# Ledger of designs, part 29: VHH binders against Probable sulfurtransferase

Target 1, 337 residues: Probable sulfurtransferase, of Methanocaldococcus jannaschii (q57909)
Amino acid sequence: MVEINLRELKKYANPFFLTIRKDKILVNNKRMARLSRTKMDKIEEEFGIPVIYSKTYEYVSTKVGRFINKHKIIAPRDIVIVGLSGGKDSLLLLHLLEVYRRKYGIKLIAVTVDVNIGGIRPWKEDTEGVKLIKHHCEMLNVPHIILKNDLDVVELSEILTKHSKGMEFSPCFSCSVIKRHLLGKLAKEIAENENIPYEKVKLAYGHNLDDNSDTILANIFKGERLKFMRPLTRFKYNEVDYQSFKIPLEECIIIRPMLPILERDIIKALEECGIEYYKDKDMCPYSRDRGDSVRRRCHEILEKLEEEIPNIREMVVSSALKTVEYYSKNPYGEDNL
Key: E = the ipSAE of ESMFold2; O = the ipSAE of OpenDDE; V2 = 0.75 times the mean of E and O plus 0.25 times the DockQ between their complexes.

## First folded at step 12 (VHH; framework vhh_gefurulimab)

Design p3 (from m7 with L53M; at its last look DockQ between E and O 0.91; V2 from the best seeds 0.82)
Fold by OpenDDE, look of step 12:
Structure p3 (fold): chain B 337 residues (1-337), chain A 121 residues (1-121)
Amino acid sequence: as target 1 above (337 residues)
Amino acid sequence: EVQLVESGGGLVKPGGSLRLSCAASGITLDYYTAAWFRQAPGKEREFVSAISMTDKTYYADSVKGRFTISRDNAKNSLYLQMNSLRAEDTAVYYCAAGPIYRESWTEYQYWGQGTLVTVSS
């Protein structure tokens, strides 16, 4: 397997709408790529690798592209760090962002965080668990970094729980803190070394529509302020207090390009494209809990409702957005009915 | 599958110049930080120069003002122009590619086999 020569490829198709791997080419948009069956066959013959067309991948790619454009999530020459766990979400995200290396001249880096989960290290560099991740990065020609942290997220969560006023913190929370800490630190390092604004180094998370709708509903069920994930969020410097020490969280930009995409479509796209991924349950013992019991239940509720109301998750998100907009514009509670 | 192949090494007199080349295959150098390292006999591998994914260049203090790193994306190649060479520059020079700029050689993913540069009167 050799690297695809872009000059040669351009004779057959527009690479701005192709995801290019060493072992296969995925079609992001057939029309925009100017592809026909004949051209696809020619590409396969010329380069000796298959050209894969998936309706679902095209659908997802198009939707994500529109979303990126609408919210200006990615800008030219951005440095984009993808949190890569090997799961379906992060892997699809990595693939979808690959085209932007050509479209916007972004620099793409995949970063895996080696998290200590009760002594288990699913993403340890020398383990079988990261083999698939490395393979995908190699095939995509994406630099890969593994960041290590020895702090046990189970223990960290116990500390938080012990010192909270009745709130239970799951290991997933501390895991997210560790990831944010390490990724933020890396982003800052890059920004400083390259002498660019921190806003130009963006952390890309694979959060999807299911995640967002679950979060919204969970906050409602907890009686908390309604919260939802945003396409682009600017985070200020903060610290998480673990009593004997604090974990610093550097200022950073987090982008979430797949927020409008259903989990089922993510899976379908990857499967249709023949992209292998790890199931969450195979990597993390806490993946089944989706963070906490309330969130888990919310997920189950929405999953069940989807059988009757296919767009229920979109409606949840829409409701949240409309609500915030309405009350922002109507602070005095004026109403006609 | 990934290969970095160095060339251009040789014998040169003090004060002389050499240009090293690194031809990459299997990876697009433009997507990586590319770097030169060197290892003298009996010494540890040391950082020489790097060009990041944003084309920012970095140099070791010992080579600043004398060496120039550059990249040709069309040729998928890395270069090191070495001027005003000194005896202490004698080493095997290695081409490397990694995700970001670091001075530690352990932070780079891909390596060439190296090319010998000997500076002697």
Scores: ipSAE 0.881, ipTM 0.948, lowest interface PAE 0.5, mean pLDDT 93
Fold by ESMFold2, look of step 12:
Structure p3 (fold): chain B 337 residues (1-337), chain A 121 residues (1-121)
Amino acid sequence: as target 1 above (337 residues)
Amino acid sequence: EVQLVESGGGLVKPGGSLRLSCAASGITLDYYTAAWFRQAPGKEREFVSAISMTDKTYYADSVKGRFTISRDNAKNSLYLQMNSLRAEDTAVYYCAAGPIYRESWTEYQYWGQGTLVTVSS
């Protein structure tokens, strides 16, 4: 493999619109990159690696880029921590953000949390999933950290369930608590060491349109307030009480750049670009945590509805957002009829 | 394959100066925290200096004011300017790269083979 010299690459294309790996280049926006078939051929000849153009990757990259701009998700010279599980969402997110190193001068850090799930450690360093993560990080020139936690999240959630007056907590809840605890600590440490504002260190999550629409529909069917995932959220300091100890959750900023992207487009983009990802359905006993059984059923309902109503998931999210905005501006109920 | 290659070590008298260089290949140093460590015979590797991914510099108390770390992104290289050298600076100096600033050598992922610095009369 040939190390890519950006000065030489710039002779052929605008690297603000290319995802650059050691083994291939992915086209985020062909027009904005100033690429033609001829220029792609010259790049392949000069650097000895393929230039991959996928219409789906370009579509997803462009839509995420517009979403980032609309919601001010990323600012120049931000430090962005990407949580990697080896699954489709987090790996695509990493690739989509790589271009922002050049475009906005951001710094990327990939983090995998080695979680203890009933004695099973799906993200232990020797696992195939972590080997895959390390390979992608090496190809993308992204530093990678493994944060290890020994507390058994199955046992932790049993403690919460026992003391919750009938509320059941899955191991996935305590897994999310551990991940946020460790990622939040890391973000705080980086901000303090670098002497930069805490707002400049952001935790990036790969939540997608399916996740958001499922969440909204599930809350409707539970009779709860409409809750939805936000593109950028500041979380206040909090603690989770496990009786004999508390787990602190530092104040942090979470960003979700892929919220407008359908799961099927994520999969298609990765496959068309030849980006291998881990299908985690069989390794973790709780790997399919789309919430409770209501949430899984909502996912299935929306999947079936998409066959007849192609943009149903977008409409679910759009309706929820429009409704919340409208009533926040009209608290006394003066509606358009 | 990632390689870090140190150079610039040698024999120097107390009070003298040396400039260490570290050429990187297989990674872009600007995306990493780059650091210098040193190891005297019979001792653990000791943190000397680091330059973070945001270009903030860090120094061990024992070298602060005498050593200067820098990075040249165009040459993908790390440097350590060592002034006012003392006998206790005698060690093998190692170039390292990792994801964030840490003083523990176990937190760094890429290492050079080292270059010997000897300070004696």
Scores: ipSAE 0.710, ipTM 0.874, lowest interface PAE 1.2, mean pLDDT 89
ESMFold2 (binder alone), look of step 12: mean pLDDT 89; pTM 0.900

Design p4 (from m7 with E107L; at its last look DockQ between E and O 0.88; V2 from the best seeds 0.83)
Fold by ESMFold2, look of step 12:
Structure p4 (fold): chain B 337 residues (1-337), chain A 121 residues (1-121)
Amino acid sequence: as target 1 above (337 residues)
Amino acid sequence: EVQLVESGGGLVKPGGSLRLSCAASGITLDYYTAAWFRQAPGKEREFVSAISLTDKTYYADSVKGRFTISRDNAKNSLYLQMNSLRAEDTAVYYCAAGPIYRESWTLYQYWGQGTLVTVSS
């Protein structure tokens, strides 16, 4: 394949609006990239790779771009760590962030956490899933690192359940603890080595609109406060006590640039762009049999409601956010709501 | 498809200078931490110098003040200016690219085939 020279590419298009792979170029915004059919043809002839225009990828890219700007999710020269499981969300996220290398001068690092789940290691380096991840990282010119954990998250969660106040802890909880531990340690190492503030090293997650709306509805059905996923979240240092040892969770900043994006649009964008992914979100024996039963039921309810009200998930999130903002400004409840 | 190609090695007298070059293809070096390692016969690969993701430079203690690492993004190339060369600098020098700065070679993803530097009279 012909190596893409950005200086030559700029003669035809604005690369701030193109996702660049070795095997293809994806159009994030045709108008802003200054593309025409003639210019797309010239790029394909000059560089020997296809230029793929997907209306869905453009829609998603534009919506994420507005979301990043609105919430100041990414700042110039940030270092962004993307956790890759090989599933649709994280792979699309990686593609959407690639353009920010040029737009904001960010640096991207892809990370896969090789977790021990009852002796099963879905992300062990020699698996087909990790081979797929490495292929995408090579095509996107993104450095990739595997962080390994030997502790069995099934056993860890059994320890927590046994020594808790009657709470049950699924293996998924300890899996998330291990991931945060390893990713947080990496982020701290990078910040220290590069001598940059910790807020310049961000952990990017591929949570989407379905995830957020499901979370809001689930909290309503549980009688909990309206908790929801935020575009940018700062976590302070914490520890999880496993009796004979503690697992530190370093302070970190988590970003969720895909929160406004529907799952179906994620899938459609990847397929229209010819980007291979695992059909299941995680290659984990617990992904089908784990999770909050209330949350799973809420997902099903919202799917059915979408048939009648296509934008219901967006309205659920919007209503929750508007309500919180309104009462934050008007704590005594003005009568003209 | 990814290739790192070193050049500029050769025979030089003690006290002399050499400039090593590493031309990258198939990757954009600016997206990676880039480094030089070296390996003398019968020895382990050892860290020489690196340029990090944010363009910070790092040097092994044995080469500080004598070697200068640089990167030319327009040419997609990494360089090592080696001055005041000593017999102890004799080794095969390798260009490498990886995700983060570490002195351990095991995390670097891409490697050149090496260029021999011999310092002798």
Scores: ipSAE 0.746, ipTM 0.888, lowest interface PAE 1.0, mean pLDDT 88
Fold by OpenDDE, look of step 12:
Structure p4 (fold): chain B 337 residues (1-337), chain A 121 residues (1-121)
Amino acid sequence: as target 1 above (337 residues)
Amino acid sequence: EVQLVESGGGLVKPGGSLRLSCAASGITLDYYTAAWFRQAPGKEREFVSAISLTDKTYYADSVKGRFTISRDNAKNSLYLQMNSLRAEDTAVYYCAAGPIYRESWTLYQYWGQGTLVTVSS
């Protein structure tokens, strides 16, 4: 399989609206790509690979594109680091971002974090667990890095729990810290080496609508400040205290292009496109818990409610955003009714 | 499927010049950091030069001012212009592609088979 020549491809379609792999082409937007059935057939004949049209992938692609534009998530010539776990979210994210290499001239890097989970290392280099990840990166012509950390996130979370005032920390929390630490460090390295502002190196996370709505509801149920994920977040330098040592978290920009996308649509898009992915439960023993029991329960509640109210997750997010906006403008609680 | 093929190596006298080429297939070099490494007999592989994702160029101290790295995206090729060659430049030169600039070769994903450069009187 040889890489597709873009000059040749341009004769048939607009590559700004195609996801290009060595083994297949995915249509992000059929109309904008200027594709017809005849043109698709010609492309298949000339390049010897299938052109895949999925209504769901097009829908998701369009929605993500609008979201990126609306919130100015990506800028021209950005360096975008995708946290790639091999799961559905990160894989779809990688595919959706690929087109921006042409649109905005971004540089795309996939990064997998080899996390130690109680002695289990699902993402260890040269293991079966990362084969699929490597394959996708190869097919997409995306550079791939595996970052290794030997610290056991289970032990780390135990330390935090032991020294907390009644709060229990899941291994997932420490896992997120380790990922943030390593990705942030890498981003900083790139920024420094290339002599570019740190804002030009962005970490892309595959958080979706389910994740965001779960988070919002979980915070409410915990009696905590309402928190939600934002399309683009600037993080300042921080440290996580593990008593005998601290883990530094470098300043960074995190983007979340798939925040408006439902998990079910992510799955459907990947399946329709024939993109293989690992199920979370197959990789991480703590994936079932989605971090903590409250968050898990929130997910279940919302999942059930979706059967009756299809847009319930959107409503949760909308409510949170409107609430913050309202109180920011009305600090004194003035109301007519 | 991914191939990096070096060419342009040969015998040259001290003070002479060579231009190495690396033709890439199966990958788009523009999407990667591209680099040259070299390995002399009995020595470890060492960093020579790189062109990064932002087209920033890097050089080992030993070759600064003498070597120039460049990339042609249309030809999907990497080049190394080597001037004022010295005996100590004798080595097998390798083309490599990877995610980011590093002097360590371990991070680079793809490698060529190498081309021999011999600088001798």
Scores: ipSAE 0.876, ipTM 0.944, lowest interface PAE 0.5, mean pLDDT 93
ESMFold2 (binder alone), look of step 12: mean pLDDT 86; pTM 0.876

Design p5 (from m7 with E107Y; at its last look DockQ between E and O 0.91; V2 from the best seeds 0.83)
Fold by ESMFold2, look of step 12:
Structure p5 (fold): chain B 337 residues (1-337), chain A 121 residues (1-121)
Amino acid sequence: as target 1 above (337 residues)
Amino acid sequence: EVQLVESGGGLVKPGGSLRLSCAASGITLDYYTAAWFRQAPGKEREFVSAISLTDKTYYADSVKGRFTISRDNAKNSLYLQMNSLRAEDTAVYYCAAGPIYRESWTYYQYWGQGTLVTVSS
């Protein structure tokens, strides 16, 4: 396998629009990369690896790129930490961000959290899932860190449930707390060591359109405050109280570049590009316990509605955003509203 | 396959200078924190110097002011300029690459074979 030399690659294409792996090159935008069939052939000949064009990967890449620009999600020379579980969302996100190394001069760090789930450690270093993660990071030339957590998230969520007023907390909740804690702590360490502002070190999450629309609808059905995921969120220091101790959540910047992307397009892009991933069921024993029953039913409702109204999830999110914009401009309301 | 290949080691008198080089292949060194470690016989591998993701430089207290780390992205290479050498600098010097600046060698992903530096009269 021939090492990819960017100077030589530039003779054929604009690498700002190519995801570069050691084993293949993915086309993010054929026109903007200045590619032709002839140039793709020359790249394959010179470097000995395939150039993969997927219409879905191009669509997703372009849509994410517009979203990043519109919301100023990524700035030049940011350090971006991507949490990798081996699942579809985070793996596609890593591939989509790789081009920003060249486009914006960002630095990428991949992180896997070795979580203790009732004594089971799906992300222990020797597992097939972690081997897959390490393979992708090696192919993408991305440094990879494993952060180990000894606290049992099953026990942690039992503590929360026993001290709640009828609310049940799945192990997935405490898993997310542990991941946020460890990733936030790492981001703070990097910012301090590099002597850069904390907002230059960003945590990238693979939340998608399905996640956001499900969350919005679920909160409506629960009668809760309308909540939705934002492209970029600034979190202040907080703590989660487990009675005998608290788990700190450092202030951090969370970015969600894939919010406008449907889950089915994520899966299709990965499969068309030959990017292997693991389903949550294969990695985590609690993957089927994904929160309360209202949220699961909302997912099913939206899934069914998509059969007749393909854009329904986008409309759910659009309604929430338009409402925020309207009331920001009309703080006193209108009589006919 | 990732390879880090050190060169430039040898015998030098106390007070002398030596320049170590590390040529990387199979990775883009600019995407990593790059570091030098050293190990004397019977001793633990110890941190010498690092250059971070943002090109910030770090030095062990024992080498500050005498050693200078640098990186040449065009040549995909890491360097260590060692001046005012002392007998205690005698060791095998290793080139390493990892995700972030850490002084513990266990956090680095890629390692060279090492080059011997001997400081003796």
Scores: ipSAE 0.736, ipTM 0.887, lowest interface PAE 1.1, mean pLDDT 89
Fold by OpenDDE, look of step 12:
Structure p5 (fold): chain B 337 residues (1-337), chain A 121 residues (1-121)
Amino acid sequence: as target 1 above (337 residues)
Amino acid sequence: EVQLVESGGGLVKPGGSLRLSCAASGITLDYYTAAWFRQAPGKEREFVSAISLTDKTYYADSVKGRFTISRDNAKNSLYLQMNSLRAEDTAVYYCAAGPIYRESWTYYQYWGQGTLVTVSS
């Protein structure tokens, strides 16, 4: 497997619309790539690797591209850190962002957090658990770093639960805190070392439409303030209090390019492209099956409703956005009826 | 599959100059932080210089003003111009690539075989 020469590839296709791996090329947009079957065959012959066209991957790529542009999620020369877990979401995200190395001259870094989950470390360095992750990073020619944390997220969540007023914290919450802590710290380090604004170093999360709609309903069902994920969020410095110590969360920018994408399309795209991924349940014992019960139920409800109402998740998100917009413009509660 | 191949090492007199080259294959150096490390006999591997993701250059204090790191993306190569060489610069020099700039060698993912630089009268 040899690195593809971009100069040579440009003779056949526009690389701005191709995801380039050492073992295969994925077509992000066939038309924009200026690809024909004949050209695809020529590329395969010259480089000795398959050119993979997937309708679903093209669909997802196009939608994500529009979303990125609409919300100005990525800017030229950004440093983008992708939280890479080896799951379907993070892997697809990594692939989709690869083209922006050429489009916008971004620097792409894949980061895996070695989280301690009750003594289990699925992402520990040099373990079978990260083998697939490393492989994909190598094939994509993306630098990869593993960040280690020894704190047990199960214990952390127990501390929070013990000191909360009736709230239960799942290990997933503390896991998210640890990830945010380590990724934020890394982003800050990069920004400082490179002497660039922190806004230029962005953390990319693989949250999708299912995640967002689940979150919205979960908050409603919990009687909490309506919350939804945003394409780009600026997080201020904060600390999570674990009584005997605090975990600092550095100021950072988080981007979520796949927010409009359904989980089913993510899976389909990866499968059609022949991209292997870990199932969540295979990596984390607290995956959806053992997570927040309310969120899980919300997911199940929406999944069932999708059988009758195909765009139900989009509707949930739309409702939330419209609601916030309406009340922001109508603070006095004036209605016509 | 990934290879970093150093060249340009040799014997040089104090005050002399050498230019080291590192040819990369299997990776695009521009996508990585590229660095030079060196290891003298009986000593630990030490940071020499790096060019980061933003093309910012870093140097160890011991080589500042004497060494210059550069990258040629078209040739997928890394270079180290070494001027005013000293006896203490004698070492095996290694080319490395990693995700971000750090002085610790443990964070770099890919390494060359090294090239020997001997500074002696």
Scores: ipSAE 0.883, ipTM 0.949, lowest interface PAE 0.5, mean pLDDT 93
ESMFold2 (binder alone), look of step 12: mean pLDDT 89; pTM 0.906

Design p6 (from m7 with E107H; at its last look DockQ between E and O 0.75; V2 from the best seeds 0.79)
Fold by ESMFold2, look of step 12:
Structure p6 (fold): chain B 337 residues (1-337), chain A 121 residues (1-121)
Amino acid sequence: as target 1 above (337 residues)
Amino acid sequence: EVQLVESGGGLVKPGGSLRLSCAASGITLDYYTAAWFRQAPGKEREFVSAISLTDKTYYADSVKGRFTISRDNAKNSLYLQMNSLRAEDTAVYYCAAGPIYRESWTHYQYWGQGTLVTVSS
């Protein structure tokens, strides 16, 4: 028998719509869970833990659920790897996916990459951030792996910058390469050991609506190809050349279930549910100081516009999607206007 | 907080059988890869058997065909049926849980205290 007895819980509510932790239960959809105040009281009495209803968590969970269904992001019995930095996006994502263990029979694995950043290791096992991550994984009954990398991402990006034609590579670029390398290698190992197709092992990222809309607007202002983040992306094998060696990036499936969710709703949902997340962003020496200045400016522009036009970020993404659909169906550029 | 409690060890003659049990509390065992390891006197801890996230079973070559691992989700328990026991199977047997199938004991997150199995005439 488990700490929260699922058989007993089913007497009061549909667990396909509850996020289950050892210390609390979160309501993903009150109506679909068949909950009432009376049933919530009975659950709290029997299990000795609170049942938390947050209107924002319900909104976010429902919107993510519809998004997953619409784009077939998750299939039955998938194995889903969630990268955890201890930040808001990945922690909310982990909570939102927990219900899919029951709904689709998925397996969840949380992974933290212990990266060497100029000799500083913000995700070393005994740091406060990693202690917080382990706490949440324990409460959610999610296995947690720390993958250690000793290659200094500052030095790696210096190598790329030195051998480029005027391009500058921040340590964040090599950090992303290392993370993608280690997560992709883990996904391949799991698929091989379990003898299942690689597409059944998915890397889940907490990219949100702010990320996607910022990226689209920034590409427009830079005159770049109109790129946007997809709900599900199949990446082919690739390598990054560091001169004396190459870092392989295995084929993988990346999913982004939170793409339709605003950053402020992520924060509000976590706070209303009493879910602590790591707020000390300055532990990474490069997170604040080395952003793409155009993308930072676009973020600020959209943030201000949201005051006047609450759905502006959704409209930016929608315009990109409509444009792709229009021209894919009208390749000759015929006009009727 | 998390506890894995082994039972079912004892003294048995060669060719005999034992069934080991491991009761889990504080975790949902079905969400983890679960495994049995053993440590004989003067030897290093070694892999015996595992049941993976997708219920695929693995066995060390030395026990394949003689031992059977299973998991009962209703009881949150792991089992090891040990048949055709040999003197070299004498060891303390440990229940373990971890994120993925690995034969190295260092990759497992939770451990029991162990149960002694002695195979002798």
Scores: ipSAE 0.722, ipTM 0.885, lowest interface PAE 1.3, mean pLDDT 89
Fold by OpenDDE, look of step 12:
Structure p6 (fold): chain B 337 residues (1-337), chain A 121 residues (1-121)
Amino acid sequence: as target 1 above (337 residues)
Amino acid sequence: EVQLVESGGGLVKPGGSLRLSCAASGITLDYYTAAWFRQAPGKEREFVSAISLTDKTYYADSVKGRFTISRDNAKNSLYLQMNSLRAEDTAVYYCAAGPIYRESWTHYQYWGQGTLVTVSS
């Protein structure tokens, strides 16, 4: 497998709309790439690798592209750190962001966090669990870092639960804290070393429409204030208190380019493109099946409702956004009815 | 599949100059932090220079002002111009690529086989 020469590729297609791997080329937008069947065949002949067109991948790519542009979540020459778990979401995200190396001149880094989950380390370096991740990074020519933390997230969550006023913290929460801690630390390191603003180093998370709608509904069901994920969030410095110690969370920018994308479309896109991914349940014992019970139930409810109302998740998100907007503009509760 | 191939090493007198080259294949150097390391006989591998993701250059204190790192993206190559060479610069020089700038060699993912630089009277 040989690296694709961009100069040569440009003779056939616009690489701004192609995802380039060593083993295949994915079409992000056929029209914009200026591709025809004949040109695709020529590319395959010239480079000896298949050109893969997927309607779903194109759809997702286009939607994500519009979303990125609309919310301006990526800027030229950004350094983008992708949290890469090997799951469908993070892998698709990595692929979709690859084109921006050419479009915006971004630097892309894939980062896997080796989390200790009750003594199990699914993402430990040089284990079978990270082989697929490494393979994809190699094929995409994306630098890959594995960050290690020895703290057991199960134990951490137990500490939080013990000292909470009736709240239960899942291992997933502490896992998210550890990830945020390590990724934020890395981002800070990069920003400092490169002498660039922290805003130029962005953490990209693979949260999708299902995640967002589940979160919204879960917060409602828990009686908490309405919360939803944003395309771009600026986080200030914070600390998570684990009693005997605190975990620092550095200031950072988190972007979520796939927020408008349904999980089913993510899966379909990857499958149509022949991109292998790990199922969550195969990697983490606290995957969706053992996560927060309320969130899980919300997911199931929405999944069932999707059979009757195909855009129900979009509606949930829309409702949340409109609600916040309405009350922000109407603080006195004035109404015509 | 990924290869970094160093060249340009050789014998040079103190005060002389050499230019090392590293030709990369299988990876795009521009997508990585590229670095030079060196290892003298009986010593540990040490950081020499790097060009980062933002094209910022870094140098070990021992080579500052004498060495210059550069990258040619079109040729997918890394270079190290070494001037005012000293006997203590004698070492095998390695080209490396990694995700971000660090001085620790363990952080870098890809390595060349090295090229020998001997500075002697």
Scores: ipSAE 0.892, ipTM 0.954, lowest interface PAE 0.5, mean pLDDT 93
ESMFold2 (binder alone), look of step 12: mean pLDDT 89; pTM 0.899

